VH-VL binders against p56860. Designs and how they scored, part 44

Target 1, 255 residues: p56860
Amino acid sequence: MMTAEVRTPEQGGGPLTTEPRAPRSAPGHADASAPAFGPETDPRDIIRWALAAHPDLLMPSAFNLNGVVLLDLAAQAGYRGEVVFVDTGYHFPETLATRDRLESRYPELTFVTLNAGASPDDGQTPPDLYASDPDACCAARKVDPLQRYLKEQGPSALLNARSRDQASTRADIPFVEEGGARRRVNPLAHWTREQLEAYAAEHDLPVNPLYFDGFLSIGCWPCTRAVKPGEDARAGRWAGKGKTECGLWQGENKL
Below, E stands for the ipSAE of ESMFold2; O stands for the ipSAE of OpenDDE; V2 stands for 0.75 times the mean of E and O plus 0.25 times the DockQ between their complexes.

## First folded at step 19 (VH-VL; framework fv_barzolvolimab)

Design c69 (at its last look DockQ between E and O 0.42; V2 from the best seeds 0.71)
Fold by ESMFold2, look of step 19:
Structure c69 (fold): chain C 255 residues (1-255), chain A 119 residues (1-119), chain B 107 residues (1-107)
Amino acid sequence: as target 1 above (255 residues)
Amino acid sequence: QVQLVQSGAEVKKPGASVKLSCKASGYTFTNYYINWVRQAPGKGLEWIARINPYSGNTYYNEKFKGRATLTADKSTSTAYMQLSSLRSEDTAVYFCARHGKSGWDLDYWGQGTTVTVSS
Amino acid sequence: DIVMTQSPSSLSASVGDRVTITCKASQGISSWVAWYQQKPGKAPKALIYYASYLQSGVPDRFTGSGSGTDFTLTISSLQPEDFADYFCQQYNTYPLTFGGGTKVEIK
């Protein structure tokens, strides 16, 4: 295989950059102001800043490509905290296996599975709800358990894996979102899918094997299909239902 | 009220095994890793291992690998540590402790179980 | 294994004194340090995490500081209930390791 060195865009130590580098840290027990991050800022610098300002930082993840790349970058940046996954009862077995591989690879992280033991038949929702009202199904099985946990834990910030390249609805996400119950940090905001794929390949990351079967955006099995040639990467999510975003990124429960 | 309540004192002969328990209450047991730490008489603290009660995933200090075995019972919210091939230097107070706010800071500790190994 | 060298091993102090305890790590550990108080026959009690962040319910006379390799715990005005053993702990790298302890005794 071609072994050409593929470099993740990083702020170099030698050449003058077009963007200011983020400050290393903020003063102790005060809520620190976010530095001026730019499109070329190394995500690890953003994560290091977030950790120094928010040692109780918490990472929600569904273990998609963005999430796996973020998880590795966070581990490199010194993250020791929680990686929080919600078991909806509708995840592909491949997604659950990816979670288990990640837990084995990153013993320095704390892996939390919410709604443990969930299944389609557990009575949390009517059996047909995922088809008839996917927003209500998502609210009950994904959004509510996560928000209940976040209220219990009270983290001062979240570390999210969103990037602008994922969908048109995400084109303007900032590195740091202020307001709401807690600060939200998006270290991968300016990374492209090509950068994510290159990083995952370079570091031999445990990725969901469904990506090799044409699944470019993976959620629960009732709402996910393989993407046809030429389709948007998220076209396999909620096909035919008019839904473009998970409830975690919309409304009052937005992460 | 987060509580970790440990099993009672044990007296063992060299070569025996001991199984210690740590019962959790006041929080969701499967959301927090349990660590085991010991303190020999007049000595400092020594980390043994930790377990994820949800998955059963474990990580051991190499010093104890092969002798220590961690398990967890989700139905009783109880973590266990078995230590085999006991020697007199295993005489210590054994603590369980829960992971904390920023990772492996240990925010809540059990009361400890004294294990005495003597011939 | 990262060695945490704690000093002094013991000290004598009076109520109202300022007490400083140090830990030195054998390699850089960022700020991944916790501090514990332990009274005879009792479990350790968490005081500080991430070098300087106070655990809930811990009085503000306890202050943690440092980064990299050198860390301190300071008690600004020693109270009668503060006579105890104190331990630092690093959680940068497995295995978790503790300092040897500092006994704070009444003069």
Scores: ipSAE 0.705, ipTM 0.862, lowest interface PAE 1.5, mean pLDDT 85
Fold by OpenDDE, look of step 19:
Structure c69 (fold): chain C 255 residues (1-255), chain A 119 residues (1-119), chain B 107 residues (1-107)
Amino acid sequence: as target 1 above (255 residues)
Amino acid sequence: QVQLVQSGAEVKKPGASVKLSCKASGYTFTNYYINWVRQAPGKGLEWIARINPYSGNTYYNEKFKGRATLTADKSTSTAYMQLSSLRSEDTAVYFCARHGKSGWDLDYWGQGTTVTVSS
Amino acid sequence: DIVMTQSPSSLSASVGDRVTITCKASQGISSWVAWYQQKPGKAPKALIYYASYLQSGVPDRFTGSGSGTDFTLTISSLQPEDFADYFCQQYNTYPLTFGGGTKVEIK
């Protein structure tokens, strides 16, 4: 009576250690670190970098000299995104006409005008708010519309036309600003007014005609005057009001 | 929710004109360009033109210049495309589409309008 | 006009398969390429923008790659709902142009 020892097969089912699949590194977002740019760096190269890193890049513009030059450079660098303009209801006709000329010249770009139909009598603000409270006026008619749109679009970066030569308050503007809601890229940070004027002339850019009448920085007509020889380019903005910026670049409402 | 709703199917004779509509909702109409694209039966997509609803600025494919006309009505948030001198080759589904996040990518599309051109 | 040569024109695949579609531009267009899915009798649906960025609400099994002239759409594991036509588009230069399309059919 040979007792056949039934060898019970040891089910060595070792636990399949599901090693947590390392999160597939999102395809290498190119090292988000801004390259070392210098004063001699071609703005187009800065823009190309910005586009590669931030394909959802948006370009706010008021179509001043810097803005027009940046727009041309951006188009050449391959930008195809939005140029975002806010209609405050107080723009010069020449500014609006400049926008229209630019849209016609650069069909590859998407020109977005916010706050469509804005006017002094649209009920958004008292008609004389620009005189009594310029900060409140700019907040309501410029900053808030732009902030709402940027919140909706959620761009990872902005392409800005600011330069060090525009005002003493901008003397230290870097090529790339970190922090805040998004990255800010300033390809023209080191371009002088003379360089901008020369470029615009060389390329026959549609610069706002008021520029040639001494309006070196153009905003809303109630808050903008021509500057005198030797004055800061922005001296004509909110002249006599102790205000130097519209609020887009400083404080809690910083873009 | 973003929606583009197009007008109904059209049957036309050669030489006639057709006007299609695209009603936008769920976003600010004037903030986005409207593109028109068509697709012939069993064929690929062909871009026709685009319009900025705010400014009325248009840009056309050269192939359609003189025959296609884009317009937009801000009060009704509706874009229109008129195509004249219709030919049998114009038989297609016509789409309106909104420009997208990175430029002229098209993120939202209408359901399409069938246009049939027959004798 | 920029010609977008899309390949293949059609392919047969099974659920779970990896599918690859290519698009070649006649000239350099940087990364200004979009991909669309189209089901029969429906409008195109946006999948990818700027060559590799996923459109909102699109499953991560869709991936776009490429720059310059050569672009690829990949479906890592084909799902039943993925049987459709696919199109590439360039938007670097007017006029906007599309690939000829790829039909993904069930094997």
Scores: ipSAE 0.900, ipTM 0.944, lowest interface PAE 0.5, mean pLDDT 93
ESMFold2 (binder alone), look of step 19: mean pLDDT 92; pTM 0.935

## First folded at step 20 (VH-VL; framework fv_barzolvolimab)

Design c70 (at its last look DockQ between E and O 0.04; V2 from the best seeds 0.00; counts 0 for: pae O 13.9 > 2, placed apart)
Fold by ESMFold2, look of step 20:
Structure c70 (fold): chain C 255 residues (1-255), chain A 119 residues (1-119), chain B 107 residues (1-107)
Amino acid sequence: as target 1 above (255 residues)
Amino acid sequence: QVQLVQSGAEVKKPGASVKLSCKASGYTFTNYYINWVRQAPGKGLEWIARINPYSGNTYYNEKFQGRATLTADKSTSTAYMQLSSLRSEDTAVYFCARHGKSGWDLDYWGQGTTVTVSS
Amino acid sequence: DIVMTQSPSSLSASVGDRVTITCKASQGISSYVAWYQQKPGKAPKALIYYASYRQSGVPDRFTGSGSGTDFTLTISSLQPEDFADYFCQQYNSYPLTFGGGTKVEIK
């Protein structure tokens, strides 16, 4: 897969092989503005552009449907970099198994699991903090490990799997976000859940089996429930706790 | 400071096995794959295999499939490579190296272990 | 396997010279090329990744270029510490493969 799928875009005259690139400045944050991408732009073209501009970009993932689809598109587009997963100690076993299936399927990618050895009993947070103060729980077990890693690695960009169809709070996500510590690239910004599901089925992607039980947005087991028919995908996240977005997508250091 | 410190030189007879070690320090061992690369005297570099120390997932150069075995011990931050059925052409310096920022570029290397296979 | 053909196999140069080393891949590899410096009896040291990006702490005189199949490492003003072997490496596809090396010697 690694040799066959990757070579098709480069051989077929993609942006990296067909059109000469302008000379780039010294290594670091990309100097070129993003092309004018539109709703019909193939996400692989966005990823190829991001790779050329940011060869040190990395992909945070919790291996939800969007993340699995992005991972496959990135592998096809020539991505060889890190897929970074934070082990909070509270992931469903199904999520961990999905990670393992993806690692086996994509040997060309580098899979990084942060907070190794995490468990509910590891003493990193008070017992049941996830229930009493989910913001503090996320900060300690998810946000802090990832932000420390990002500071250590210093990537000039992130490759994120967010799409506008996921929630009303995401309705205006652009393809490329400037500002903050690094550029953020959302190749799936305009893909619908139907497109994501069709893609995953067509390519037989390893999808978290909980999606077949109505878990449309999957996080930690204490903060995740199945959604009702017709609900937004994120309605099952932090149900009854007054929280709708993870701290990873908010504030000055958002992904 | 990132360091990969390898075990000492080995002298082996044909048909024997050797197990080399690579101890990591100065970074989180489970966050980086370890690659093994060898260099025969006066020759270029040849990639053997790599391992994810977190998961134990491995990928081998077909040339070494069945003879090389990679393992990792998280508790000691040490990666290992065992090479079996040694031949004189396995005489080389063996390096460990970790993956870099854009994938399989190798950003830090161990000092190397000389393995000599002779009668 | 992707063959990396490196040229020249050796060269002689003086301090201050501009040195160029090339690698040609047997098939397209995008920009997934790294360059290494290796001194006698030592491990390789990473210089360049993704064809043109310098590793941290690598002097500006080291410049990488190219994409697709043809890649170049240039040392703009050779220094005494630069006399070494140099290797390219592709990381587009398994197995990872290296060029045959270029020995840069003192004239």
Scores: ipSAE 0.783, ipTM 0.908, lowest interface PAE 1.0, mean pLDDT 86
Fold by OpenDDE, look of step 20:
Structure c70 (fold): chain C 255 residues (1-255), chain A 119 residues (1-119), chain B 107 residues (1-107)
Amino acid sequence: as target 1 above (255 residues)
Amino acid sequence: QVQLVQSGAEVKKPGASVKLSCKASGYTFTNYYINWVRQAPGKGLEWIARINPYSGNTYYNEKFQGRATLTADKSTSTAYMQLSSLRSEDTAVYFCARHGKSGWDLDYWGQGTTVTVSS
Amino acid sequence: DIVMTQSPSSLSASVGDRVTITCKASQGISSYVAWYQQKPGKAPKALIYYASYRQSGVPDRFTGSGSGTDFTLTISSLQPEDFADYFCQQYNSYPLTFGGGTKVEIK
């Protein structure tokens, strides 16, 4: 009766290579030459200032809640420039539909869709790049197209929808950032999610329906999930990949 | 090599209009804003306006609002400035200039066009 | 409008001299300052952008410095070809504005 010694395979737990935390891109320096805006400053006043200082102002948008609110406020403040959207080929249909609704609602604005008609199978990137290398995917499908366009257009500043309440990584976003290729104006820097939601509801803004399904931050469908109660708004972005930003606001190639 | 070549000298009467041209070469015309700056005799430089040749978006110094009109022709890589209701004070050398690397610095200038407004 | 006060309006110098030109902005403008050289009847030539960066082909003897409100163009050793008009420009805000210019003449 030969007792077969069941060799328990030593599960060699290979060391979890702690991927080096991407250096926290130094928060954009507050522009000391900008007016002293405060938490109670009307975003429209900030936008009016920005328009006066930078009449060539452009507005990149992904049409998240913040973006939709900013768009409406900007229009009210007299913005008549471009709303620049990058079609990555991986956007939710709901996002594209939201864009279309906004374009219809604000005919006074010029909606620009970069790479319009992009698709996962368009050959621009390997089909699995979003999984194998999210940074490379974002660089190729989002950041580079936008950077090229901005380089071509050469705006002196950008109107951005970023707010401190969006993520822990954005806790110190100033109203006006200097450095890099151009200034960045963040009129909604101090608006809370509750304020944004209230404003959107009050003005019947076309918010992406996915927002109400827990998609508090919406990007490409392969890299976006709904967040759970209590999670950071951006926890659903690149979940499990150690990535928190698409790269637009980080590094030497920051907008 | 980047070049901006402007049209020739103009002599106008008060109340008339003048249209100046600035032909760009050596770079992608639509990738850079064109600015217009003038210099009156013995005076400093004065910024007039800028145009994005791609979009056609313009912005004017308030001093010239309603009198200056900027346009751009992508097919010929040429920017234009029309100045109406000319006055003696509009006598100046007018320059076109391209925006530079860091923003609204001006890295390349046209040779200038002399506009003389006299009775 | 942002006023750029340039000084001096003119100066006389000899070849080999160190020349300093200053511009003071009426308000803080970060580093959004450019410097230009202009010879009579010629197009302006860009020298410095973003307060301290030399344009391509600009000799090392030209240096820009400053931030906030005070800016300086320095020619470390004046060369014969450097006798010209110089002017600063701010591009922090519209409208773009220029200094009054400095004429560098031969002594």
Scores: ipSAE 0.000, ipTM 0.506, lowest interface PAE 13.9, mean pLDDT 89
ESMFold2 (binder alone), look of step 20: mean pLDDT 93; pTM 0.944

Design c71 (at its last look DockQ between E and O 0.39; V2 from the best seeds 0.68)
Fold by OpenDDE, look of step 20:
Parts: sequence; structure tokens; C-alpha cells
Structure c71 (fold): chain C 255 residues (1-255), chain A 119 residues (1-119), chain B 107 residues (1-107)
Amino acid sequence: as target 1 above (255 residues)
Amino acid sequence: QVQLVQSGAEVKKPGASVKLSCKASGYTFTNYYINWVRQAPGKGLEWIARINPYSGNTYYNEKFQGRATLTADKSTSTAYMQLSSLRSEDTAVYFCARHGKSGWALDYWGQGTTVTVSS
Amino acid sequence: DIVMTQSPSSLSASVGDRVTITCKASQGISSYVAWYQQKPGKAPKALIYYASYLQSGVPDRFTGSGSGTDFTLTISSLQPEDFADYFCQQYNSYPLTFGGGTKVEIK
């Protein structure tokens, strides 16, 4: 009668490594001197105010859905300034094509492409930096070029396409941010994705075709994938890398 | 220091073409639009066209549509303007000028190129 | 096209005088106005942008003002080097258009 010792499988509950929550970039402080804008405020009115207060306003853009919508609204509101884009060398062809279409559609805007001639093989970064150190890659190929240009131009404010609906990290974005080197104006702060999509469709805006393939947030091709149904719009950015932002809006390099 | 240096004076016959150059230095050439403006003797300034040196995107004054052609060579930081089907009325000093900060004000100008169209 | 009506076409002034030049736009152009100085045989020099912002290196005796349709360039105290032609420009819409110019001459 051989007593079969039932080896109780030790449930090795490995400790849930709580990945250190990336420090919540301190939300930009709302500028108390700005008009009391509300969710029902027309973004064009916000832009008009911004132009009156800051005629040297610049518009950084990566030509995502929000950016394309902001471009159209800004042009309507009388913006005649620069749209500043950074060529990282890793953009999708569709993104570059979208830029070109926008430039053709809006001759009243000045399209500035920084880091012109950038390519994966341009020697600016090691070929695998985007994989080994995404933060360093974004710093070198995106943040630094933009910061240098902004330092040179010295705009008193930026017109941004950020909205609360873009990511959980942007849930508290005010219309006007104060602090740092300059003001940041976010006319689309309260616009939902549905509103943006509807507006873009209504006005036949040249949205990046990848958007319709599930690329709800588009950056560099090595660090961007389509999102699955139910995923956060930014889940496709730096997937698996623990990175959620490019660094433009965080830390000492905050725009 | 930002400089725009233009090519020398040109004398052309009616119906001919002229190609002017504007070499930029002291800044990143592809970051700023280049404009062409002319001034007839004793007259005001007339805007012709602008080019984005990065993309090659151009926008023309309708008055010059089909006759003016802007190009840019990034490798040499040089903008070009070709004007075809020249007329006596095209006699002018032609300037290249850079878009200024955050708009279409023209902050730096070339020294100008005199184009004379005569029979 | 937006017409920029500049006045006067010419004026005579003495060193130390206050000089005022005006431009009127045919339609509202916000603050998208620039001013230029041009000396004989030279290219225009930028003085003012966005109606009231002084270009780098330009003396503070030059001031720009106005919005909408009416714009003014003022030289608070005319200097010998200020005798030149002056032009306004709009950049609210293409085509860019310029005023007819003002010749500032020595009295």
C-alpha cells in the first residue's frame, strides 16, 4: 500500500512588482489671469484671445487628429504663425504626407520642419537607441531640436493640441497653463475624440490615414503601434517600455 | 549673422527668361520661408512669391502665376527665382527676403538684383 | 487683394522732430503689419512687426501702433540717419501687400 505523497504545489505567488508609477508630471498650473474659459467655449475664441495676448504664438504639432483639427480652427481664428514639426527621422511616411497635405491646404500657415534630413542612419543616435533607451532617443531626436528652436524663437506662448481625452495623464489639462518658459494654450482641452473625429469629417480635414487603422496616437514608427479595441489611445506608444510621454511636457525640459 | 546674398545684375530682352539666386547664411536655411519681392524704379514694393525651402512648397502672387518659378537647393542654402516671358514692366530690383519670427514679416533682405528688360 | 493706403507720400522734417506715418488697410488685418525703412540703393530694413513690436537692433525712437485697419509708425525724435523711405506691409493674407511708401526728407 504505497502512500502516494500528494506534493501540494507551492503557489509561488511572486511579488507583484508594482512598477514604479512614472512620476505624475505636475499638471501645469492654470493661469488665473486668463479668461474663464469653459467646456462650451469655442476653441476659436480661445485662440483669438491667445493671439491678442501673444502675437508671437507658435504651434508645435505632430499632425495627429488633434493637431489637424487645431490647425483648421487656428487658421479660421486668424492664426498666421508657424506650425513647428520635428522630423525625428523615424516618422511614418503617412505622417510626412499628412504634413505635406496640410501645408498645401493652409498656405496661410508657415510650416517649419526641424531636424530636416533626419534619418535612422543619420548618426544622430545609435541605430538601436529607440529600443535600448527610448527616453534618450526622444530627447535627442524630438525634444532637443524643438527646445533649441523655441529658445531661438522665444515665443511667449505655445498653442497646443492637447486634450483631456487623449490620455489619463492629461485629464486635468487647463485651457491656459502658466509656468516654465512660456504660457501654453490648450483650446481643445475639453474636446472629446468623438468631437474631433466629427469635426475632421465635417470639414474634410487631411487626417493621417493610419488613424483609421487604429493608430490613435502616432509618433515614430519603431515606438508606435495600433491600439486594440478598448485600449487607451496612447497604449500604442512605447508599448512595453513603461514610457507614456515623449518628455516635452515633463521635467526640466518642459516646453 | 543672417545674410542673404543675391546674384548680380541682369540685362535681358523681351520674351527672355532670367534666373536669380539668393544664398542664405548664418541660420538654418530650411527653417525659414524665402520670399521674392520686386521694386520698379521709383515705385513701391510688390510681392511675387514665397517658398518653403524644406518642402519646396510655393505660393505665388496670381499676377506672376505661370511666369515665376521658385526653387530652393538645400545643399547650398540657395533660393532661386526664375521669371519667364520678360517684359519691359519687369524692369526692377528684385529682393529675396526671409520670413521673420512667427509670421510673414520679412526680417532679413538680400541686397537686391537689378533686372533690366530692354529691346 | 488688401490695399494698404500709406500717408503722407512725402514729408519734410528737421532733426529732432516727431514724425508720424500712417497706413490704412482696406479690410481688417488684426495686427499683422510690418514697417520697413529703405535708403537709396539699399534693401528695405525691418523696423516693426506685429504692428508694435520692435525688430532687434532697431532704436526705440521707432514705435508702431494700431490694430484692425489703422496703423501708425512714429519716430519720436528724428535723427540724421532716419531720412529715408518707409513702407508698411500687411501679412494677414496673401498676396502680401505694401503701402505706397513715405519719403522722409530733410527740411
Scores: ipSAE 0.858, ipTM 0.913, lowest interface PAE 0.6, mean pLDDT 92
Fold by ESMFold2, look of step 20:
Structure c71 (fold): chain C 255 residues (1-255), chain A 119 residues (1-119), chain B 107 residues (1-107)
Amino acid sequence: as target 1 above (255 residues)
Amino acid sequence: QVQLVQSGAEVKKPGASVKLSCKASGYTFTNYYINWVRQAPGKGLEWIARINPYSGNTYYNEKFQGRATLTADKSTSTAYMQLSSLRSEDTAVYFCARHGKSGWALDYWGQGTTVTVSS
Amino acid sequence: DIVMTQSPSSLSASVGDRVTITCKASQGISSYVAWYQQKPGKAPKALIYYASYLQSGVPDRFTGSGSGTDFTLTISSLQPEDFADYFCQQYNSYPLTFGGGTKVEIK
């Protein structure tokens, strides 16, 4: 018996259901077409659709402002899956503390830390690779561990916290990206930094305290600085290296 | 293959404590939560608690809060549950089980440890 | 706590029969239901997750359906190895809770 209808593009936002839509055997690329989402669509409706279509959905996160807001919205929307964080060995202590606060606040989610016990001197990469070849450093310490995990888990979709307002390289991201090994869902695609800040303040979210010191995009400490007034939010990432995106979002390793 | 091997059967008197072990192999121990579940003779399954072996973060069924304690040893890939102040009602088979693919249902279970509380 | 009410508590069937087991949650749990098979003296074995998805290595004669509060496990053509206890489990909210079980016996 159905008690509510699945919202579809043709129905214009009727009641949503958690009715399963994916194949009966092991989740794969879902056959369901994405609804026509718009800039005013509640991100929780996008997440509910994504979960119904992709119950094996995974959420990668580095616990920046966008990621923290997405995590709260996902929990409200009924997400109970994994939040996957890669320990590069170069995270700020504040980032690790933020992860721990989020784990405590959302016991219904599964927090996975990949590359456990990583440190700058663990022999995983040559010393100073982050400075001489940041792409190779990122590949070894961030991209490779995540790609191995994704290959093992085989999710049909990822839930990503990207928004168009973050950088010029992200200006055209859609709500749903097709192609590749899996779908990529961006529920916050059209949210502005102002909207994200307002949401986090209203809900008293555990935001990385470095954000309030001007670290608007937080990665590894050797590749991250506070943003100066008037700079792009990601200007503090790989400053002086001509790099604006991690290899996870570019080329052959795109998520 | 993924395997969870549990410690041997225990016979205890009321008021005692028991510490059960669950050794994992065939996967990355710190990537998966471990749950503890019990089954009294001829009865259903009852969830006790779970632990994140990476962080040590735990969540307990309120019925066992203060009596059950979960720990994990990353170096030996072993999860532990201690249950204190044992009563006759605690007589059961105790299972460890991990979260399945994508952190959902419990996909692999240990063989179970019988705990008998009598006298 | 979310109560999972499972029925029937037992049933008798022959090889080749279609078997249906139901599970009702005391409140909405989306599709966060798993189904398990348990043979005497053994640990449970996962069959179904998220109400309708097969666990790896499980034959497709097992099907799950439902969302919200009402869930069903169906075995389309019962085989000799399928005589066992079956139970549902919700994982929407802590504490995780299980149905009371259904014993499937040989007629």
Scores: ipSAE 0.706, ipTM 0.871, lowest interface PAE 1.3, mean pLDDT 85
ESMFold2 (binder alone), look of step 20: mean pLDDT 92; pTM 0.941

